# Designs tried in a protein design chat: VHH binders against q8ne09r852to980. Part 2

Target 1, 129 residues: q8ne09r852to980
Amino acid sequence: KFSDLLNNKLEFEHFRQFLETHSSSMDLMCWTDIEQFRRITYRDRNQRKAKSIYIKNKYLNKKYFFGPNSPASLYQQNQVMHLSGGWGKILHEQLDAPVLVEIQKHVQNRLENVWLPLFLASEQFAARQ

## First folded at step 7 (VHH)

Design y1
Fold by ESMFold2, look of step 9:
Structure y1 (fold): chain B 129 residues (1-129), chain A 126 residues (1-126)
Amino acid sequence: as target 1 above (129 residues)
Amino acid sequence: AVQLQASGGGFVQPGGSLRLSCAASGFTFSNYAMGWFRQAPGKEREFVSAISTSGGYTYYADSVKGRFTISRDNSKNTVYLQMNSLRAEDTATYYCAAHEWFDEYTYLDSSDYDYWGQGTQVTVSS
């Protein structure tokens, strides 16, 4: 039902606020930044490349994707590390575009399987139904 | 100056194998995706294979899937194409090309590649 949430601007904003109150805003921010990347026209390589670098720097670090609050298991983190070309490449170079899609899958899984069920079971959501 | 030097072509019988190499210089190789294209006489240049900057993603034209393997060694600034089970229709000049930053939606079109090698001839015939 995450795809259904995307089509309801009011409930999407409620979900975002729910995540903020649970100190979990990074998942939705990461998902949204990658989705924005995917919507940049393919003709604009420079804009897509710049957004990719921004996403890498903001999310692919030990405080989020490669740390204890990651949406990905240690195994999944290792797979992303391999696909990215290693830690040195992540820190200092450009990230291949399809790695972002792989990351988004892990982020979306946590949004759908952890946060969305908690949101739908929340008192605030129930009061609006 | 940027240079892509393709080598390893030659004459081979049907069913045989060749390994193409493309040595790069004049740019930061690890920031570029690499592709192989080919052009037979009287035909347009066509996509053969591509590999992402890190080597984590590989792509193949349907006509070569299962027979050709692309790889790269960023420590040697070289991309390779292992060509097995060669057929007469594989006869062509093979070109390596470099695409700054890899995007999975731009690897098929030769016009999206920034640098090109001179090519190496592959001829498959009895």
Scores: ipSAE 0.490, ipTM 0.771, lowest interface PAE 2.0, mean pLDDT 90
Fold by OpenDDE, last read:
Structure y1 (fold): chain B 129 residues (1-129), chain A 126 residues (1-126)
Amino acid sequence: as target 1 above (129 residues)
Amino acid sequence: AVQLQASGGGFVQPGGSLRLSCAASGFTFSNYAMGWFRQAPGKEREFVSAISTSGGYTYYADSVKGRFTISRDNSKNTVYLQMNSLRAEDTATYYCAAHEWFDEYTYLDSSDYDYWGQGTQVTVSS
């Protein structure tokens, strides 16, 4: 499982490298950034806000989350768009924190259901077992 | 200057309904989560409901779930609280408050809200 991978630093790095070789590093980057956001204490509003803005700008655009190769379906993209308050808000305003968690779910789903199985089936992975 | 103006309070019989409004000015309304709090005589101020900046997330105190509905119109800089099936225990002064950047961990704490309006009295009695 993905959770097992997260608990193995070495294998996690191998997974990261695997994704990089497949030009698919953005999912793990997005997931990781949101995870970092989630680990910021809620008492630190400024850091949470800053990290949220960073994540918004980096991933909530037509090149990634709202792009043709999105980890989310069109339906899911639309849901996130509505939760986000629309493009105007995404581009010029702040997002609600829970929206990031929704994004992470979709990203995690692709990581777990698409990339992780491929990684586990790879010869490189087998060679290390 | 920041201003939150609540209205819609009044007298109502048990089982009745009221709709509170809170008009905001002096800040970018759409960037703030909005909340409703209430304070009954001799009691502490308590959380009633909150709504995220986009309206995608709403939260309610257990005591009002299923009876109250929070909503907002960012084009009008207004947040609403529809109160149905009112009870005597709902009698209180209701306050509108604004919270910069919605966080699911802070919406319950009145101290995390940045701006407060004047209260509007709601009295439920037979």
Scores: ipSAE 0.770, ipTM 0.877, lowest interface PAE 0.7, mean pLDDT 95
Fold by ESMFold2, last read:
Structure y1 (fold): chain B 129 residues (1-129), chain A 126 residues (1-126)
Amino acid sequence: as target 1 above (129 residues)
Amino acid sequence: AVQLQASGGGFVQPGGSLRLSCAASGFTFSNYAMGWFRQAPGKEREFVSAISTSGGYTYYADSVKGRFTISRDNSKNTVYLQMNSLRAEDTATYYCAAHEWFDEYTYLDSSDYDYWGQGTQVTVSS
């Protein structure tokens, strides 16, 4: 279902707007930034590296991924922390790229299982059907 | 000065085991992914194994998967390759290499690695 939304630019923008009106934009922003990272050709190593640093600084902190609003359970947060090499590495060094893909899976899970069902059940969506 | 010093090679019978070590200095080891490559005489250098900067991700060429194990100890600035069930086709010079940052799509290409060791010879013969 989330994959179907990606193919419809109009409904994707409605979903984005829905999340903004519910103060829940961070999940989609994080998912989108990581998807953009994944779409950068591997030959552009410096561009991929720079995007990875941007994503790390924006989302892998106590205000989002490692905080109360995280899309991941405490167990999943600890797993990501272990794969990342610990807080010191997250804060001051570069992360291995596959960690971002793992994070995206947790973000996508919440988008698909929490936010998308609420969007599809919203009055705004129903009015367009 | 950057140094990658590979050691642990030697002669071994088919089915035997060897453990290669690669000691690193002159750079921040924990920021580098490490790889092992090998080259037999008359052949091009080929990928063997890679390990991410944290050690959380490991990769293997199909020809060695299940027989070789890569590991690292960031406190000792050393990467290892445990080679079990060795075969004649494993005969080669084994090189360790360092790649700043780890990207799951660039670990195979030897041209993406910044620093190289001098190699250690592994010879598997009856």
Scores: ipSAE 0.254, ipTM 0.640, lowest interface PAE 3.7, mean pLDDT 88
Fold by OpenDDE, last read:
Structure y1 (fold): chain B 129 residues (1-129), chain A 126 residues (1-126)
Amino acid sequence: as target 1 above (129 residues)
Amino acid sequence: AVQLQASGGGFVQPGGSLRLSCAASGFTFSNYAMGWFRQAPGKEREFVSAISTSGGYTYYADSVKGRFTISRDNSKNTVYLQMNSLRAEDTATYYCAAHEWFDEYTYLDSSDYDYWGQGTQVTVSS
């Protein structure tokens, strides 16, 4: 269903607005940023590195991915921390590209299993059907 | 100056084991993925194994899967290649290489590696 949403630009925008009205835009933002990262050609190392640093700084912190309202469980956070090489690497170095994909997986899980159902059950969604 | 110093090569009988080491200096080791390549006489250099910067991801050529193990110790600026169940076809000069930032799409391509060490000879023969 999330895949279907991605293929409907208008409905995707409604979903984005829905999340915004619930002060919950970070998941979709994180997912989208990582998706953009994934779409950068691997031959463009500099752009991929720059985007990865941006993503790391914006989302891999105690305010979001490693925070109390994380889209990932504590166990999953610890897995990502381990894959990342620890806080020292997160704060001062570059992350391996696959780590971002792992993060996206957890974010997508909350989007699909928490937010999407709420969106589909919303009055505004029903009104458009 | 950047240096990659490989060691541990030698002569071994089929079925034997060797452990290669590559000591790095002159760059931030923890920011580089590390790889092993090998070149046999008359053959092209081929990928053997790679390990991500944090060690969370390891990759192997099909020909060495289950027999070789790559690892790293960032506190020692060293990458290792444990080679078990060695075969005659493993005979080659082995090279250690460093790849800035790990990308799952580039670790196979020797041209993407930034630094190279001198070769260490591995000879498997009865």
Scores: ipSAE 0.771, ipTM 0.880, lowest interface PAE 0.7, mean pLDDT 95
Fold by OpenDDE, fold request of step 13:
Parts: structure tokens; C-alpha cells; sequence
Structure y1 (fold): chain B 129 residues (1-129), chain A 126 residues (1-126)
């Protein structure tokens, strides 16, 4: 069903707006940024690296992914921290690319299992059916 | 100057074990993924194993899975290759290589590695 939204620009926009009205747009932003990263050709190392750094700085912090309202469980956060090489690496060094894909999985899980059902159950969605 | 110094090669019988080490200097080791390649006489250089900068991700050629283990100690600027259950077909010159910023799509390609060390010979024979 999440894939359906991705293939429907209009409904995707409605979903985005829905998340904004609930002050919960970070998940979709994170997912989208990582998706953009994944679409950069692997031969363009500089662009991939730059995008990775951007994503790391924006989302891998205590305000989002490692925060109390994280899309990931504590166990999953610890797993990602381990894969990342710890706070020292996150703060001062470059993050290995595949860690971003792991993060996206957790973010997508909350989008699909929490926010998407709420969106589909909303009066706004029903009114358009 | 950048240096990768591999050691630990030698002569062993089939079923034996060796542990290769590669000591790095001249660059920020923790920012580089490390890989092992090997080249047998008359054959092309082939990928053996790679490890991400943090060590969180490891990759192996199918031919060595379950037998070889790659690891690293960033405090010592060293990457290791534990080679167990060695076979005659493992005989080759083994090379250590460094790859800036680990990407899961580039670790197989030797051309993507930035620095290379001199080879260490591994000979498996009865």
C-alpha cells in the first residue's frame, strides 16, 4: 500500500500533507532523502558521499533517529549505532553507505504500519473515495 | 607516504590456517574500507573479502565464505584475514587494499580501491 502511494503523485502529496498536519513529516523526509541517495549512481562517489553526510547530519541525532520518538526501537537504534561505528564516527567521520539503507527500513516500517493506516482511516481520505 | 604492509603468508598443508595482517600508515585508516584480493599464477586478481570502515559490514567471495574472516582494529590501523580450512585452490599472492568511504556497490571492483600493498604469498600444498 505504501508502494501504491509512491506511484500516485496526488495521493503521495495528500499523505505528505497529512503527516505535516500531525507534525510528523520527518519520517517521510528521511525516507525520501535516503531514496534519493539510493538513486545516485554508485560511480558518482562524490555525490553519494555528500548526500550521505547530509542525511547523517540531519537524521542521525538525538532529535530524531536516536531520540525518544524514533521510528526505531531501542534495540534497532543500538544496532544502527553499532553498524555506524558509534557516536564518534557519526559526529566526526563519514558513515558507511549501507547504514542508510538500514535506517530507511526502520523509517519505512513506521510509515507503513503507523502513519499509513491512520491516513487511510482519515475522513479526508474517505471523502476522496 | 601511504603504506599498506601485509604479512602472515606462508606455506601450509590443506586444512591448515593462516592469519594475514595488513598494517596501514599515511592516511586516516578509519575513513577507509579495507579489502583483500588474491592472484594465483596465470589467473586474474580476484576479490576475497572486504570490511567497512567501522567493521559493521563484511563481505566475502563465495569461494571463501565460512572459511575466511575479515576483521579490523582501527586503534592499530590494521586489517586482518583469518584463513581457516585452507585448500590448494587458495594458493595465491594476497593483496591488501584501501577504499575511501565504503559503498556496498564498489567493494568488489579492484579499480575502486585507492591504495594497494605489496602481496604476501600463501601456498597451500600437501
Amino acid sequence: as target 1 above (129 residues)
Amino acid sequence: AVQLQASGGGFVQPGGSLRLSCAASGFTFSNYAMGWFRQAPGKEREFVSAISTSGGYTYYADSVKGRFTISRDNSKNTVYLQMNSLRAEDTATYYCAAHEWFDEYTYLDSSDYDYWGQGTQVTVSS
Scores: ipSAE 0.771, ipTM 0.880, lowest interface PAE 0.7, mean pLDDT 95
Fold by ESMFold2, last read:
Parts: C-alpha cells; structure tokens; sequence
Structure y1 (fold): chain B 129 residues (1-129), chain A 126 residues (1-126)
C-alpha cells in the first residue's frame, strides 16, 4: 500500500527516482505538496492559505489535473471543478481547503493502483530484495 | 462597516418549517465561509451548520442532519438555513457568522469566526 511506503524512507526515495525515470513525477509531487499542506497547523491560517495557493497554481491547470494525463477521469475532474466553484475561483480567488484533499485522493489512487505495482514489479526493486 | 443581519425567525408548531436568512455587507462575501450557531437560555452556544466559500461543502450538527439545509447565494450576499421538521429542542436564538477562507478543521469552533450577526429568535411550541 502507498501508505506503507511512506514509512520506509529508503524505498520512498527509490520510488521517487522510479517515477522520475518514467517521466511521471508530477503525481508524487502533487501528493507530497498537499500532504505538507495538511500538516501545517490549522492555527497558522496565513501559511495554510499560501500553501493552498501554491498547490492550486502548480497542479490545478490544463498541464496536469485538468489535462489529458490527469490522475482523475473527466467525470472526476468535472466534480472537482464544481466543488471548487469554477475556473474563476481557481484562477483568481482562494480555494476551499477540502478541495485539495479531494484532489489528493485521486492522485493517491493512481500512485497506489498504477505506479506502485509497476515499481514493485521493476528490476530495481527486485534487485534490492 | 461589516454587518450580518439574520432574519426569518418566529413562532412555529412542532413539525413545522422556517427559513432563516442572513444578509451580509461590508466584506467580500464570496471569500467567506458562513456558519449558523444557536443558543438556548441557560445553555452554551452550539454549532448548527456551515457552508464553504463556494457552497461546494456543507456541514451539519448531528442533531439537525436531515432536517436542516444550509445554502448561499453569492450574488445576493446571503446565506440561508431551511429548517424542517422542527422540534421543541430547536428553540433558540440563531446566529450567523462569517469565517475568512474555509478550512474543514476550523468550522466548528466559534472562536475562528470573524464576524457575527445579532441573531433571530426561533420558538417551537404548541
């Protein structure tokens, strides 16, 4: 499970490198940035807002989450768009924090069900066992 | 000056319905999450419902879930609380409140809300 990998620092770094060699680092970067957001104390409102804006600008665009190689289906992308309040809010306003958690779920699903199995079946992983 | 003006309270029989409104002015309404709280005489103020800045996320206290519906109209700077199947235990002063930005961890805590309305009385009695 992807959550198990997070508790093994060495294998996590190997997984990150695996994704880089397959030009697929964006999923892990997005997941990690949202996880960092979730770990910022709720009482530091300004820091949480700033991280939210950073994540929105980096990932919620046609080059990733709303593009052809999104971790989410078109249906799921449309649901996230609706929950976000539309492109106007995404581009120019503050995004409601729970939307980021919803996005992270889709990203984690692809990490768990596509990339992790490929990593575990890779020669790099087998060589270390 | 910031104002939140709650209205729509009144007397109603058990099983009846009321719709509360809260009109906002003096701030950019679409950047604020909105909440409803209530307080009966001799009791602590309690959370009733909250709605995110976009309206995409709604939250309810267990005691009102399925009976109350929160909504907002950002073009009218107004949040609503539709209260159905009212019971005597719903008798209270209902307050609307505004919280800049929306974070799912802070909507329950009244101390995180920046602005408060004066309240509107709801009395459910035979």
Amino acid sequence: as target 1 above (129 residues)
Amino acid sequence: AVQLQASGGGFVQPGGSLRLSCAASGFTFSNYAMGWFRQAPGKEREFVSAISTSGGYTYYADSVKGRFTISRDNSKNTVYLQMNSLRAEDTATYYCAAHEWFDEYTYLDSSDYDYWGQGTQVTVSS
Scores: ipSAE 0.203, ipTM 0.620, lowest interface PAE 4.2, mean pLDDT 88
Fold by ESMFold2, fold request of step 13:
Structure y1 (fold): chain B 129 residues (1-129), chain A 126 residues (1-126)
Amino acid sequence: as target 1 above (129 residues)
Amino acid sequence: AVQLQASGGGFVQPGGSLRLSCAASGFTFSNYAMGWFRQAPGKEREFVSAISTSGGYTYYADSVKGRFTISRDNSKNTVYLQMNSLRAEDTATYYCAAHEWFDEYTYLDSSDYDYWGQGTQVTVSS
């Protein structure tokens, strides 16, 4: 169903607005930024590296991915911390690109299993059907 | 000023083990992925193994998978290759190399590596 939403620009914007209204827009922002990273050609190393640093600084912190509102369980957060090489690398150094794919999987899981069902059950969505 | 010094090679019997080391200086080691390549006499240099900047991701050529283990110690600026169950076909000069950053799509091609060590000889024979 999430893939179906991605193919409908109008409903995708409605979903984004729904998340914003519920103070939950960080999940979609994170998913989208990582998806954009994945679409940068691998031969453009500098652009891919720059995007990965942006994503790391914006989302891999105690205000989101390593905080109480994380899309990941504590166990999953610890696995990502291990793959990242520890807090020192996250804060001050470069992050290995495959870690972003792991993060996106957790973010997508919450979008699909929590937010999308709530959106589809919303009064505003039902009124447009 | 960049230096990669490979060591630990030697003569070993089939089925034996060796541990290669590659000590690095002149760059920020923890920002570089590391690779091992090898070249036998009369053959082209081939990929053996790679490890991401944090050590969280490792890759192996099919011919060595299950027998070789790559590791790194960022506090000692050193990458290692533990070579078990050695065969005559593993005889080669082994080179370590450094690749800035790690992206899972660019570790295999030797032309993507920025710095190279001088190599260490591994000879597997009775």
Scores: ipSAE 0.334, ipTM 0.701, lowest interface PAE 2.8, mean pLDDT 89

Design y1
Fold by OpenDDE, look of step 7:
Structure y1 (fold): chain B 129 residues (1-129), chain A 126 residues (1-126)
Amino acid sequence: as target 1 above (129 residues)
Amino acid sequence: AVQLQASGGGFVQPGGSLRLSCAASGFTFSNYAMGWFRQAPGKEREFVSAISTSGGYTYYADSVKGRFTISRDNSKNTVYLQMNSLRAEDTATYYCAAHEWFDEYTYLDSSDYDYWGQGTQVTVSS
């Protein structure tokens, strides 16, 4: 279902708007940013680094991924923290690329299992069918 | 000056074990993924194992999975390769290499590694 949205620009936009109205746009933003990161050719190390740093700073903090409303469980947060190399690494160094992909998985999980069902059950969605 | 000094190679019988070490200096070790490659006479250099900067990710060639273990100690600027159940086909010169950052798409390609150490010979023979 989520993949269907990704292949439908119009519905994807509706989903984005839906999330925004529910003050929950950060998940999609995070997922999208990481997706953009993944699309950067691995040969462009500098650009990948820059994007990685941007993502790290924006999402890997106590306001989002490591916050109380995280898309990841506490256990999953701890796993990501471990994979990241700890707060020191997160705060002062560059994270390994696979860590971002791991984060995206958790974010995608909430998008698919929490928000997408709500979106599909919404009156707005029904009205467009 | 950047240096990668590998050690621990030697002669062993099949089924034996060796532990390679690679001591790094001249760069921020914790910012580099580390890898091991090997080259046997008449063969191309091949990937053996890699470990991410924090050690959270490890990768192995299929030929060494279950037998080799890569690890690192950032406090000692050293990466290790524990080689168990060695086979004759493991005979090669082993090279330690450093890769800035870590990317799952680049760890296999020797050309993406920034620094290389001298080789250490591993000979497995009865």
Scores: ipSAE 0.748, ipTM 0.870, lowest interface PAE 0.7, mean pLDDT 95
Fold by ESMFold2, look of step 16:
Structure y1 (fold): chain B 129 residues (1-129), chain A 126 residues (1-126)
Amino acid sequence: as target 1 above (129 residues)
Amino acid sequence: AVQLQASGGGFVQPGGSLRLSCAASGFTFSNYAMGWFRQAPGKEREFVSAISTSGGYTYYADSVKGRFTISRDNSKNTVYLQMNSLRAEDTATYYCAAHEWFDEYTYLDSSDYDYWGQGTQVTVSS
């Protein structure tokens, strides 16, 4: 279903709006930013590096990924912290590319198992059939 | 100036062990993934092992899996290759190399590495 939503531009926009009204836009924003990172060819090293830093600064903080509203458990957060090389590296340097893929897996899991079912059961979705 | 100095090579009998070291200077070591490559006379340079900038991800050529272990100490700007159960086919010059930033798709290709050491000879002979 999530892949079907990604290929349906109208329903994707409805899902995005649904998440906004539930104060949950950060999950989809994070997933999308990492997906865009993954689509940058590995030959564009500077562009991939810049996008990685942007994603790290925006999402890997106490307000989202390492906070109470994280899509990841405390155990999973600690694993990501270890793979990242610690807070010093997260705050001031860049992450290895595979770390972002691990983060995206946790974000996608919440999108698919929490938000998508709620969206599909919503009044707005039902009205469109 | 950037410098990668590999050391620890030598002569060993089959089944023996060696530990290679590669000391780095002239760049921010923690921003670089590190790799080991080897080249025997008359053969192409081939990938041996790589380690991510934080050390969280390691990769090995199939021919060395289970026998070789890559590690790094970012406080000492050094990458290591522990080589166990050495065989005659492991005889080669071993080179360390540095790759700015780590990507799981570029560590195999020697052309993607920015800096290279001069190498250290490993000879496995009885």
Scores: ipSAE 0.197, ipTM 0.607, lowest interface PAE 4.5, mean pLDDT 88

## First folded at step 10 (VHH)

Design q4
Fold by OpenDDE, look of step 11:
Structure q4 (fold): chain B 129 residues (1-129), chain A 126 residues (1-126)
Amino acid sequence: as target 1 above (129 residues)
Amino acid sequence: AVQLQASGGGFVQPGGSLRLSCAASGFTFSNYAMAWFRQAPGKEREFVSAISTSGGYTYYADSVKGRFTISRDNSKNTVYLQMNSLRAEDTATYYCAAHEWFDEYTYLDSSDYDYWGQGTQVTVSS
């Protein structure tokens, strides 16, 4: 179902707007940014590194991924922390590329299992059907 | 100056074990993925194993999976290769290499590595 949204530009925008009205845009933003990262050619090391740093700074903090409303469980947060190399690494160094993909999995999970069902059950969605 | 000093090579019988070490200096070790490559006489250099900067991800050539284990100690600026169940075909000169930042798409390509150490000889023979 999430893949269906990805293949429907208009419906994807509706989903984005839905999340925005619920003050829950960060998941989709994070997912999208990581997706953009994944699309950068691996031969462009500098661009990939720069995007990775951007993602790290924006999402891997106590306000989002390691915050109280994280898309990941505490256990999953700890796993990602371990994979990342700890707070020192997160704060002062670059993350390994696979860590971003792991984060995206958790974010996608909440998008698919929490927000997408709510979106599909919304009056706004029904009104367009 | 950047240095990668490998050690631990030697002669072993088939089924034996060796532990290679590579001590790094001259660069920020924790920002580099580390790998082991090997080259046998008359053969091309081939990928053996790689480990991400934080050690959270490890990769192995199919020929060494289940037998070799790569690890690192960032506090000692050292990467290790535990080699168990060694075979004659494991005979080669083993090289330590460093790659700035770990990318899952580049660790296999020797040309992507920034620094190389001297080789350490591993000979497996009965």
Scores: ipSAE 0.761, ipTM 0.875, lowest interface PAE 0.7, mean pLDDT 95
Fold by ESMFold2, look of step 11:
Structure q4 (fold): chain B 129 residues (1-129), chain A 126 residues (1-126)
Amino acid sequence: as target 1 above (129 residues)
Amino acid sequence: AVQLQASGGGFVQPGGSLRLSCAASGFTFSNYAMAWFRQAPGKEREFVSAISTSGGYTYYADSVKGRFTISRDNSKNTVYLQMNSLRAEDTATYYCAAHEWFDEYTYLDSSDYDYWGQGTQVTVSS
């Protein structure tokens, strides 16, 4: 389970390296950046705002979340687009905090249901057991 | 200068409906979450409803869920509260408020809101 992996720093780093070798590191990077956003205290409004803009610019584009390599289905992408307020909001304005949590859920689903099983079945993981 | 002008209040019988409007000026409306609070005589101001900057997320106090609907029109810089099935306990002054950027941890607390309207009176009596 992905939550179990988070408690094992050695295997987490192996998982990260596995994703890099499969050109799939963007899912973990996105998940981690949003998790860091969630851990910024709500009273640090400027820091939370700056982090949300960084995440929006890095991941909410046609090269990742709204493109062919998205962790979300087209239906899910459209729902996130609607919740974000449309392309103009994404490109030029602030993004509401709950939409980032929604995105993280889709990213986590792919990490848990696609990448983690492949990692656990990998030759590199089996050799270390 | 920032202004939030609430309107649409009035007198209505129990079971009736009212639609409140709050027109905003002096700030970039689409960057602000909007909320309605209410205050009855002798009581503390209480949360009624909130809507995210884009309108994608809405929140309601338990006492108004299913009866009230919040909406916004960013092209008109206006937030609305449709109030149906009104009850005597809904009698209060209703205030609109604006909160820069939307955070799911701060919409309930009136102290987190940056701008406030003057309010509009809603009175439900037979």
Scores: ipSAE 0.167, ipTM 0.581, lowest interface PAE 4.6, mean pLDDT 87

